# Designs tried in a protein design chat: miniprotein binders against Catabolic L-serine/threonine dehydratase (CHA1). Part 12

Target 1, 359 residues: Catabolic L-serine/threonine dehydratase (CHA1), of Saccharomyces cerevisiae (p25379)
Amino acid sequence: SIVYNKTPLLRQFFPGKASAQFFLKYECLQPSGSFKSRGIGNLIMKSAIRIQKDGKRSPQVFASSGGNAGFAAATACQRLSLPCTVVVPTATKKRMVDKIRNTGAQVIVSGAYWKEADTFLKTNVMNKIDSQVIEPIYVHPFDNPDIWEGHSSMIDEIVQDLKSQHISVNKVKGIVCSVGGGGLYNGIIQGLERYGLADRIPIVGVETNGCHVFNTSLKIGQPVQFKKITSIATSLGTAVISNQTFEYARKYNTRSVVIEDKDVIETCLKYTHQFNMVIEPACGAALHLGYNTKILENALGSKLAADDIVIIIACGGSSNTIKDLEEALDSMRKKDTPVIEVADNFIFPEKNIVNLKSA

## First folded at step 3 (miniprotein)

Design p0
Fold by ESMFold2-Fast, scan of step 3:
Structure p0 (fold): chain B 359 residues (1-359), chain A 112 residues (1-112)
Amino acid sequence: as target 1 above (359 residues)
Amino acid sequence: SPEEVKRLAEEIVRLAEELGAVVIVIRVETDGREYTFVIEVDSPEDLRRAIEEILRFLEELGAKEVIIRVRAESPEEARELARLIKELMEKMGFKDVEIRWEGNRVTIRARK
């Protein structure tokens, strides 16, 4: 595809005795440096083709994100020769702004956080276009069926690569992926559904403490909204998950793991040292389970045999440098494991105070 | 009575020890402000301290409405835990207490 690459599925040997066979899906090798090239690229390409066939208006792409989603949108537009405007929050690092601008996209800096940048995009940019000649393509960072469809293509590649290596899918005991808003997770489920594997291969969704909306929603038994995000893994930092994510997790064999920020940063630095690849915290969260198989086994509810296969999605991303990670670790040196958590950090998005049935 | 409230708190702790995995969510409304407490229980000692802190908070702020959600491993265990929590709320002066349950999820709404 013009907007995303087929990425390799390669054996990863973590230090120590092999308790299972780990394979990484190298989404960090995508054109934008992350898996988001698949989903966001699919949304943009599919929409642009539809608009161009209709012939009445010209497509233009609009996104709000200073992170991996905005860069993926800009990269796809560069490859498709489409006009692109990205609105980014004021705290967005100059390095990320420059990366997006270097694709040819227009970057507007506005808003203190994603929601304000997104509101500015919709009210001050998209609402001001000449709707007679331009049909906008709005890119949400995760919550769109075409995005999930695009992400599902990684399962096609995984199934094909296993088959070409004469490896039975029956040996796959789990897929590990990081969860922010759930777009990646949704795509993995849809890909597994296509191959009749969704009921047999469990997915372990990994979050960091302070942005664990998915974990909290599953434990509560309904979607919740976080008031603020306190994790250093900003690529996972969304206040809500998609409704589809919650529905899939309820329907299929889904496990949830929350990792501390300090452990994730240590994993990122360890991975850089051992494998000469820089990974951001969101990617490091998933890779942490390759280094710590007891956490993975506890999540799966079973011990892994030496010939069992676990696939980890190396989701990529470029939000930080090695220096950023070292500085973050220096700031996090407190041993503080709260035995009890009392948190006013979330609300129920719907006030359903009387809509339940008695036994 | 304070003695009865303490007895019920101890019964909740003992029951939670038998349940294994419990999530308790408490939404409290006082003076036009909402507070939400989430308790993820791995041990009886964790639950004991969390309940003590919540009871202190409810008493101190004069809560008008409390909504408690419980998820347990089984419907029967969820109902039993909900019954004890309802009894605690009633002893604390909440007179309008409703229980709703679906499977292993229970919601308790208490108003003064």
Scores: ipSAE 0.000, ipTM 0.248, lowest interface PAE 14.5, mean pLDDT 82

Design p1 (from p0 with T36V R49E A50L E53L E60R)
Fold by ESMFold2-Fast, scan of step 3:
Structure p1 (fold): chain B 359 residues (1-359), chain A 112 residues (1-112)
Amino acid sequence: as target 1 above (359 residues)
Amino acid sequence: SPEEVKRLAEEIVRLAEELGAVVIVIRVETDGREYVFVIEVDSPEDLRELIELILRFLERLGAKEVIIRVRAESPEEARELARLIKELMEKMGFKDVEIRWEGNRVTIRARK
C-alpha cells in the first residue's frame, strides 16, 4: 500500500525466564513511525478515491493532532500528493511541529488542548473552505470506521506470517496492545472477527496510570470521561474511548492492565539499551508485559506454557525523545507523590438514562 | 463538609490498595451530591471487609448510588457474594438493584 507498510512479525526474547514465546508486530516501522499509518492512511485513501472518482470537488485533508495521528495524516498526504492542514495545540513541541511541516503539510497552532484545536479546525478552517470546489476529509485521531478497518490489516499480516512460519494460530494465547481511544483495539478485534478468532484469542489492553479511561470504564461498567490526563504517555491521553471499544470489550474476552509511568519509562529505556530501538511510553506500556510475565498471566487468568505464543503490538510513535524520558524518570525519582490527589478525576458523559430493575 | 468527604474517600482508596482491592470514588455535584463507588478485588474475604467499610461510609454520607463489581474464584462464589451485597444494599434503602454476570465477575448497581 502507498500509505502503510507490511511490517514484520518477529520473535522477541526478553531477558530473564520466559514462560512463553513472544512475537512483536513492528508497527514502529510504519511510514509515520506508528500503526496509525494503517488506519488514517485507509481513511484518507478511501475518501480521496471516492472524491476524485466523483470529480465534482477536490479532496483536502484536515486533522487536529500534534501527535502520532497528525503526523500519520501528514505522511499519508505526502505520499498521496494531497493538501493537508493540521491544527495543533499551543503546547505541541517544536520537534513535532517540524516533523509535520517537513511532510509538506500546513501547521496551524491554536488552542490550549485537543478539543480547542479541533474546534478551531472545524469553525475557522474547514467551515471557511470553498465547499463548491473542495470536499474536506476530516481525520479524527481514532474514532472512525475506516480507521479501524485500516488497523485490522495488521491481523491479516499476523495470520499470514504465522502460517509462513508453520505456526498454528491455536498457539496464540493473547494479543497485547496499548489503548488510548481504542482505535487500535477496534481494528484488532475486527481483524480477528474476519478470521473467526475473536472469541478465542483474548486481548490485553494496556494503559498507564493517569490516562486509564478504558480500565475505569470497564470497572464501572459504563463509559466515563476523564477531566484531566496526568500520564507521560500522551499518545494514550484521550478523555474518552470509542463507543465501539466499550461494546467490543463487553462482547469479547478483553483484559485490562494499568502500568505506572515510572515502570513504563524504565521499560522504554531498557528496551532502547537491549534492542537498539527507541520507543515512546505508549508503546513501552504494552512491551512492559513482555518483561513482566506475571502481570500478563494475572491479566489472562492462567499460566502460560513454554510453547504458547503471545503477540505484542509494538505500536510505535514519536511523542518523546530518549532525553525526554531520562529527564522525566530523574524527576519522578526525586518526587514524593502523596495519595491525597486521587479522587474525582472523571464524570459520567451525558447518556443512558435507564430504569434499573431488581434481579 | 466536602473536604471531609474527600479525605474519607482517599482513606478508603488507600485501605483498598493495602487489601489488594481497587476502589474508584466519584463525588458529583449536580442536582445535589451523589457518591459512586466501584470495587474490584481478587480475594472474596478481602472484598467482604472492604464492602462493609464502604457501606458504613455511604450510610454516613447519605449516598444515592452504589456500583460494586466482584471478581471471585468461581461463578458460584461471585453469585453468593452478589446476593449478600444485594441484601445489605436493600437494608440500607437502595430499592433499585441490578445484577449482571460475566463468568466469575458480577456487577451490582443499586440506587435509592
Scores: ipSAE 0.000, ipTM 0.234, lowest interface PAE 13.4, mean pLDDT 80

Design p2 (from p0 with E11L V22K T36I R49E A50I E53F)
Fold by ESMFold2-Fast, scan of step 3:
Formats: structure tokens, sequence, C-alpha cells
Structure p2 (fold): chain B 359 residues (1-359), chain A 112 residues (1-112)
């Protein structure tokens, strides 16, 4: 595909472990450096083809993310020769703005957080296009069926690679992926559904403490909205998950794990040292379970045998440099841990107390 | 007194650690608003901090109704935890306390 690569599925030998066989799906090798090339690329390409076949208007792409999603949209547009405008919040790092601009995309800085940037995109940018000449392609960071469809292609590749190596999918005891808004998770589920595996292979969704909307929603039994994100893993830092993510998690065998920022940063730096590969905290969160099999086994509810296979999605991303991670770790080691503000970090609609919630 | 409430919270934390109990505060109502939070703890340090946060939060909100769910390793252990939580809630000014049992799970509802 022009917009995404087939990535390798390779055995990963974690130091000091004498247990299950780990395989990484190397999504960090995508054109944008993350799995988002698959889903966002699919949305853009599919939409552009439809618009171009109709022939009445020209496609233009609009996105509101200063992170991996915005960079994936810009990268796909560069490859497809499509005009691209990305609106990013004011706190977006200059490095990310420059990466997006270097693809040829226009970058507009507006809004204190994603919701304000997205509102600006819709009301001040997209609302002012000449709708007789231009048909807009709006790119949400995760919440779109074409994005999930695109991400599902990684399961096709995993199934094909296992078959080519004469490895039975029956040996796969879990897939580990990081969860922000749930686009990756949705794609994995849809891919597994295509092969009749969704009811058999459990998914372990990993978040960091301070952006664990998925974990909180599952524990409470309804989708919640976080008021603030306090984790270094900004790529996971969404206030809400997609409704489809919550529905899939209730339907299928889904486990949720929350990892502390300090452990994730240590994992990122350790992985860089041992495997010569820089990964951001969101990616490191999933990889942490390869270094700490006890956490994975607790999540799965069973011990892993030596011949069991666990697939970890090395989702990629470019939100942090090694220097950023080193500075963050040093800061954490010098300061006291903040008080947990769990009750202030999510929003519920007002309601009368009638019945006790199910456990 | 705040010191007595803190001592009871510390006792609950110690007992939860010894029994492997999970404390879940699911529902708090104050002035017609309902707040739901679920706290599942695997670390003794986190449990202590969360209990202290809950006590501070309830005091600040002036909560009228609180529902606490506890899971323990056995029904007998759940009874002991329920007793301590009930005593803590009564110390905080809750007078109507209802306890429901479901094996090793206990739901405590307290109202002012």
Amino acid sequence: as target 1 above (359 residues)
Amino acid sequence: SPEEVKRLAELIVRLAEELGAKVIVIRVETDGREYIFVIEVDSPEDLREIIEFILRFLEELGAKEVIIRVRAESPEEARELARLIKELMEKMGFKDVEIRWEGNRVTIRARK
C-alpha cells in the first residue's frame, strides 16, 4: 500500500525471562513511525478515491492532532499528493510541529487542548472552505470506522506470518496493545473477527496511570470522560474512548492493565539500550508486559507455558526523545508522588441514586 | 475527630493488606449529584493514599450517601472488613448503615 507498510512479526527475547514466546508486530516501522499509518491512511485513501471518481470536487484533508495522528495524516497526504491542514494545540512541541510541516502540510496552532483545536478546525477552517470546489476529508485521531478497518490489516499480516512459519494460531494466548481512544484496539478486534478468533484470543489493553480512561470505564461499567491527563504518555492522553471500544470490551475477552509512568519510562530506556530502538511511553507501556510476565499472567488469569505465544503490538510513535524520557525520570526520582485525585479526574452526568451498581 | 478517622483508615488498610481485600467505593451522593468511582488496588501504598483521598473527598463534599463494596478472600474476612468500614462511616457522621452480603463480597450503604 502507498500509505502503510507490511511490518514484520518477529520473536523478541526479553532478558532474564524463561517463559512464553513473545513476538512483536513492528508498527514503529510504518511510514509515520506508528500503526496510525494503517487506519488514517485507509480513511484518507478510501475517501480520496471516492471523491476523485465522483469528479465534482477536489479532496482536502483536515486533522486536529499534534501527535502521531496528525503526523500520520500529513504523511499519508504527502504520499498521495493531497492538500493537508493540521490544527494543533498551543502546547504542541516545536519538534512535532516541524515534523508535520516538513511533510508539506499546513499547521495552524490554536486551542489549549485537543477539543479546542478540533473546534477551531471545524468552525474556523473547514467551515470556510469553498464547498462547491473542495470536499473535506476530516481525520479524527481514532474514532472512525475506516480508521479501525485500516488498523485491522495488521491481523491479516499476523495470521499470514504465523501460517508461513507453520505456527498454529491456537498457540496465541494473548495480544497486548496500548489503549488511548481505542482505535488500535477496535482494529485488532475487527481483524480477529474476520478470522473467527475474537472469542478465543484475549486482548490485554495497557494504559498508564493518569490517562487510564479505558480501565476506569470498564471498572465502572460505563464510558467516562477524564477532566485532565497527568501521564507522560500523551499519545494515550484522550479524555474519552470510542463507544465501539467499550462495546467490544464488554463483548470479548478483554483485560485491562495500568502501568506507572516511572516503570514505563524505565522500560523505554531499557529497550533503547538493549535493542537499539527508541520507543515512546505509549509503546513502552505494552512492551513493559514482555519484561514483567507476572503482570501479564495476572491480567490473563493464568500462567503462561513455555510454548505459549504472546503478541505485543510495538505501536511506535515519536512524541518523546530519549532526552525527554531521561529528564522525566530524573524529575520523578527527585519529587514526591502527587496525591491521587481519581474522583476529580472524570465526569458523569447528574443522576438520582436509585439502585446499587452491579459489581 | 480527624485523627480518629485516620487511625481507622490505617486499620482498614492493614486489614485489607492481610486479607487480600479489594475496597471499591462506587457511589457518593451530595446535593443531588452522583459521583461514581471504582478503586481497585494491588499495592499497599496506593491503598493507604486512596483511603486518605476518599476521607478528604467525602469531608469536602459533605456527602449524604456513600456506597462501599468490598471483596475479600472469604465471607468471614468480608464480615470483618464490613464491621470496620461501618465503624469508620459512623465516626464520619453516617447514622443509617445497611450491609448486604454476597459470599465474599459485601456492599455497605451509609446515609446521613
Scores: ipSAE 0.000, ipTM 0.166, lowest interface PAE 14.8, mean pLDDT 79

Design p3 (from p0 with E11Y V22T T36V A50L E53W)
Fold by ESMFold2-Fast, scan of step 3:
Structure p3 (fold): chain B 359 residues (1-359), chain A 112 residues (1-112)
Amino acid sequence: as target 1 above (359 residues)
Amino acid sequence: SPEEVKRLAEYIVRLAEELGATVIVIRVETDGREYVFVIEVDSPEDLRRLIEWILRFLEELGAKEVIIRVRAESPEEARELARLIKELMEKMGFKDVEIRWEGNRVTIRARK
């Protein structure tokens, strides 16, 4: 495919004693630097082919992300020779704007958050196109069946690579992936369903504290909406997960893990030093479970044997540089050690909190 | 660690915002310090799921003493919640579990 690459599935040797065999699916090697090349590329390509066959209008692509989704859309459009307009929030770093513009895409800066940028795209950009000559292809960052279908192709490759290496899928005890809105997770489930593996292989979905909508939705038993996202892992920073993500998690063996920002940043820097690859926090969250197998074993509910296989999706991403990560870690380390004695914002008029302590 | 206690508090505050009307009182003692959080949840089903998650998180944190206070819609529901929470705490290795309730409020203290 011209919009995404077949990526390798390779053994990863994490430092320390070997508790299991880790394999990474190297989605960081995609054309856009992340797994999003698969799903967003598929959406754009399928839509463009349909419009082209109809022949009445010309396709143009519209996206509202300054992060990995916007860059994946722009990269796919460059490869397919399609016009592309990306609306990005005002806080988007110049580096990301430049990366998107370098593909040939038009970039418009508007809105404080993704929702405002998306509203501007729909009301002030897409509504002004000449609908007689242009048919728009709108790219959501995760919530679209063609996106999930595209991501599911990584399971086809994983199954084939295991077979080529004479490895039984029965040895796979889990797949670890980061969860933002759930597009990646949905694709993995759909791929596993195609091979009759969705009820056999547990998925461990990883989030960072401050954008853990998936974890909260699973614990409460219904989809929730976060009012504020506070994690450094902005690629995971969606206010909601897709409805399909919640449905799949209810149906299949899905585990949820939340990692602290500091641990994730330290993992990203450690991985860069050991393997000479720059990864962003969202990717580092999943890779952290390779460095800390106790967290993984707790999530799975069992100890891993030396011949057990765990696959981690190295999802990639280009939202952060090494300098960004170093600055964020330094900022966190300079803050006073936090000590919380009581949470005031949600204390209702009751007796003093101290009266609720044991006698 | 104090950092982990702060992150738990931040999570609890955000969860309360999302649910709109959530009250649960959680006291944690780590490193000789005590921490108290107040959250109320309208739905008994939501409370059960939330409490299971919180207890598992506190186990990861290495908490030696935990106090949870919950508001229910009725005294009968408060008794049911107290029983469930006690059972969960005992399953997590807390041997000394004390329950107190007053009307539709229940307070549970557990210690390893």
Scores: ipSAE 0.000, ipTM 0.143, lowest interface PAE 15.4, mean pLDDT 79

Design p4 (from p0 with L8F E11W V22T T36I V38I A50F E53M)
Fold by ESMFold2-Fast, scan of step 3:
Structure p4 (fold): chain B 359 residues (1-359), chain A 112 residues (1-112)
Amino acid sequence: as target 1 above (359 residues)
Amino acid sequence: SPEEVKRFAEWIVRLAEELGATVIVIRVETDGREYIFIIEVDSPEDLRRFIEMILRFLEELGAKEVIIRVRAESPEEARELARLIKELMEKMGFKDVEIRWEGNRVTIRARK
């Protein structure tokens, strides 16, 4: 596809004694540097083809993310020669603004956080296009069926690559992926469903402490909204997960793991030094389980044999530099704050609240 | 049973009102899934007894996770309360007790 690449599935040898065979799906090698090229590219391509086939209006793409999603949208538009406008919050790093602008996309800086930038996009940009000649393609960072469908293509490649190496999918004992809003997780489930594997291969969803909305929603038994995101893993920092993510987790064998920011940053730097690949915290969260198989085994509820296979999605991303991570780690090491789990940084949507004050 | 859970919820609301505490959310299920129970208390008289009674009853119902929030009168009091409540939870058979405190508020999460 023009908007995403087939990425390799390669054996990864983590330092020390390995209890299983790890394979990484190298989504960091996508055109935008992350798995989002698959899903966002699919949404844009399918929409543009439909609009162009109709022939009455021209497609134009609109996104409201200064992170990996906005860069994926801009990269896809560059490759498809489509006009692209990205609205980013005022706190968006200059590096990310420059990356997006360098694709040829228009970047507008507005709003204190994502919701304000998104509102500006809809009310001050998209509402003002000439609807007689332009049909807008709106790109959400994760919550769209075409995005999940695009991400599901990575399972097609994983199945094909295992078969090409004469490896049975029956040896796969788990797939590890990072969870923010759940778009990646949804795609993995849909891909597994296509091959009749969703009931057989457990998914381990990894989050960092301070943005663990998925973990909390599963424990409560209903989707929740976080009041504040306190993790350095900003690519995982959504206040809510998609409803589909919660439904899939209820239906299939899904495990949830929460990792501390300090451990994730150390993993990112360690991986960069040992394997010459720069990864951001969201990607490092999943890779951390390759370095720490005890955490993985506890999540799976079983010991891994030496010939068992675990696939980790190296999801990529470009929101943080090595310098950012080193500075964050240094700051954490100089503080006297003990490591502690955040337990109450969440609220229920009003319609899901059971008020028992009158009971 | 569902009737026992309902009676327990009603009892908690009444007890919380008597002690000047607030019950915000109750969600307890006993069919093998993980569960949480959320209450918020405003440092009531007999806080230790209140928490101990809640934990004992939830243990009988088979609850796997309990979250308790306490608003103390000072940051120092919050840390002391967190320590004492953790000790109580551990003595009552809860493991994986995790504590967060910020200013004069403390949150304790206990899991069986």
Scores: ipSAE 0.000, ipTM 0.197, lowest interface PAE 14.5, mean pLDDT 80

Design p5 (from p0 with T36K E40Y D46L A50F E53L)
Fold by ESMFold2-Fast, scan of step 3:
Structure p5 (fold): chain B 359 residues (1-359), chain A 112 residues (1-112)
Amino acid sequence: as target 1 above (359 residues)
Amino acid sequence: SPEEVKRLAEEIVRLAEELGAVVIVIRVETDGREYKFVIYVDSPELLRRFIELILRFLEELGAKEVIIRVRAESPEEARELARLIKELMEKMGFKDVEIRWEGNRVTIRARK
């Protein structure tokens, strides 16, 4: 596809004793650097084809995200040669504004947070187009059936890649993915439904503490809205999940895991060091379960055998640099309580080794 | 301060040398907000003495909250170490003591 890549499904060897076979779906290799190329690309392409076939008006794309969704929309428009306008909140990093502008998209900075930017897009940009000439394509960051349909294409590739390697899907004991608004999760479910696997393969949805709307909604038994997002994983920071996400979680075998920001950032830096790939906190949240199989096993309710397969969606994203992650970790460490780590064992390390770092 | 943490590290090394059988690896990677010390000992009672020394020093720095992470050869040993540490912390005036277990690791968080 012109708007998204077929990405590899590759064995990932995490440090320590492997209790299962981990495979990563490398969505970080998408044109926009994240899985959002699939869903947002599909929405834009399907809409543009319909509009162009009708022939009465020309398509133009409108999005209201300064994060991965806005960049995915702009990237798809660059590839499809479509006009694109992205409205971003005032706090959007210059790096992200520049990335979006470099695709050829127009960027307008307005609003203190996403909802204000989205309102500005609708009331001051989209409502002022020449409706006789232009038919708008509005891109929501996650809540649209065409977006979920686009994301479902990753399951087609996973099934095909397992078959090409002579691996039975019956070996897959879980799929791990990060959950913000639930667009990725919805796509995975729809893909599994297409292959009759949705009732068999559990999905473990991962969130960070402070943006765990999905986990809270499941525990309470109804969709909830967070008044404030306090997690550093901004790509997961939505006040609500889609209604479809809650309905799918009720229908299918879905597990929910919440991890702390500090653990996520440490995972991102560890992964960058070990595998030479920069990943943002949202992606690191899912990958953390590859480093900590006890959390994964607890979520699944069963121990993993050596020949069991777990697929982790390496969802990608461009929200943070290595420097951003290092600074965030340093800030968290300054606020941490004093920690003493002691071990009582029969192995004695060198008693004269002392290392001291002053900040 | 970093200088005070360095003094504590030096005192611990001296104690280890005096005892002859204890080996310590001390790594301080923070500006005084999080102190990481790795101490290996061959008995729970000797571990208690090192923990008590460290806790008293943190108390001198005005610490109101302390987190102790314990690792052991087995889950059973980790539980015994956790019990010993909890008892010691309570004796030193920490009232809000929380314990979390994960295999042979246990995390104890205590507040005054």
Scores: ipSAE 0.019, ipTM 0.486, lowest interface PAE 6.0, mean pLDDT 81

Design p6 (from p0 with E11F L15E T36V V38E A50L E53I)
Fold by ESMFold2-Fast, scan of step 3:
Structure p6 (fold): chain B 359 residues (1-359), chain A 112 residues (1-112)
Amino acid sequence: as target 1 above (359 residues)
Amino acid sequence: SPEEVKRLAEFIVREAEELGAVVIVIRVETDGREYVFEIEVDSPEDLRRLIEIILRFLEELGAKEVIIRVRAESPEEARELARLIKELMEKMGFKDVEIRWEGNRVTIRARK
């Protein structure tokens, strides 16, 4: 595809005695540096082809995100020679603004957070186009069926790569992926459905403490909205998950794991030292389970045998530098992570809960 | 300290084992740190005694804020439990007491 790469599925040897065979799906090798090239690229390409075949209007792409989603949209537009406008919040780092602008996209800085930037895009940019000449393609960061469909292509590649290596898919005991809004998770489920594997292969969804909307929604038994996001893993920092994510998690064998920011940052720095690859916290959260197989085994509810396979999605991303991670780790050593509220009730991080119920 | 909070939690577990089961979640903020205790108690009278013991221990630890979340069998019972807990907090010297409820759940926040 023009907008995304086939990425390798490679054996990863974590330090210590092998409890299982780990494989990473290297989504960090995508054109935008993350898995988002698949989903956002699919949305843009499918929409542009339909608009161009109709011939009445010209396509133009609009996105609101200073993070991986905005960069993926801009990268896809560069490859497809499509006009692209990205609105980013005022707190967006200059480095990310420059990356997006370097694709040829127009960047507008507006709004204190994503919702304000998105409102500006819709009200002050998209509402003012000449709708007789231009048909807009709006790119949401995760909540769109064409995005999930695009992400599902990674399962086609995983199945094919296992077959090419003469490895039975029956040996796959789990897929580990990070969960923000759930777009990646939805794509993985849809890919597994295509191969009749969704009822057999469990997915372990990983979040960091302070942006664990998925975990909280599953524990409460209904979707919730966080008032405040307190995790350093900004790529996972959404107040809600997609409705489809909650429905899939109830239907299929889904496990949920929440990891502390400090542990995730330490994993990111450790991975950089051992494997010469810089990963952001969202990616490090999933990789943390490769370093800590007891957490993974507890999530799966079973011990892993040496011939069992676990696939971890190395989702990529460009939100943090090594210097950013070192500074965040130093700051965390001086302070504890604060608790957060949902509606008028308090949600307390699991690390601070003492269960006093009698046996 | 974390060790003092652990000793308090162990004490609360021993006391709770002598009582039945209604859930209370207690958050303690002291010296910029927060600790949460989940306690299940069976009756309003047992709840009163347990809360009084907890509040005395939190005073020894220098607690500045206490958040109690309780679950009852009915909205009427939740109101009765909230009234009882508020009375106990005020008796223990907490001045800024806020109560919120939704159906059979009550959240009480008290500050000295």
Scores: ipSAE 0.000, ipTM 0.182, lowest interface PAE 17.0, mean pLDDT 79

Design s1
Fold by ESMFold2-Fast, scan of step 3:
Structure s1 (fold): chain B 359 residues (1-359), chain A 93 residues (1-93)
Amino acid sequence: as target 1 above (359 residues)
Amino acid sequence: SPEEVKRLAEEIVRLAEELGAVVIVIRVETDGREYVFVIEVDSPEDLRELIELILRFLERLGAKEVIIRVRAESPEEARELARLIKELMEKMG
């Protein structure tokens, strides 16, 4: 496809004793650096083809995201030669703004967080177009059926790659993916449905503590909305999941895992040092289960045999640099530095202070 | 017991060898006056000598309070070192 690449499915050897055969689906190798090229690319391409075939109006693409979704929309538009406007929140890093602008997209900076940027896009940008000449293509970061359909193409590739290597899909004991709003998860389910595998292969959805809306919704038994997102994994930081995500999780064999921010950042840096690839925290959350098979086995409810296969979606993302990750880890470690005090606050006069090392 | 105190001190030394710098502040009441002794170690090797000094001060001089500040690369190991030092102080008096 013009908007996304076929990515490799490669055996990943994690350090330590092998409990299963891990394969990574390398979505970090997509044109936008993340799996979002598949879904967002599909939405844009299908919509543009429909609009152009009708011939009445010209397509223009509108997105609100300073992260992976905005960059995926801009990248797809560059490849399809479509006008693209991306509204990003004021806190969006210059690096991400520049990446999006370099595709040829227009970037407007507005709003303190995604909802305000999205409202500005709809109220001040999309409402002002000439609707007789331009038909807008609105790109949500995850909640759209064409986005899920696009993501489902990764399962076609996984099935084909396993078959070409004479590996039975019956050996696949789980697929691990990170969950924000659930668009990736929805696509995986739809791909598995296409092959009659959705009732057989469990999906382990991974979140970080502080943005674990999916985990909480499953525990409560209904979709919930988080009042605040406190996790450093900003790509997973949505207040709600899609309604379809909750429905699929109730219907199919879905497991939920929550990882601490510190563990995720350590995994990102470890992965960078061991495999020479920079990954953001959202991607590191899924990869963490490859380093920690006991967490994975607990989630699955069973021990893994050495010939069992687990597929981890290396979902990618470009939101963080190595320096960002190192600084975040240092900040967290300084806050956790313990101090033991045996008594309440106490001050000595200067005359009674002796530095024993100097004496 | 004295044997338990020594065993715990040895555990502290081993953990500190993995963690790096330790700063210990001992506040002591002697002859009706209060003194603050600030002891800094830049290396784990220095901590071996420091433990005997700490034992001497806590045994011979009445300590009013002890403040221990731990620096480490890992917050988990820092918490463990702090826990062991607190346990040592409780057993010593």
Scores: ipSAE 0.000, ipTM 0.222, lowest interface PAE 14.3, mean pLDDT 79

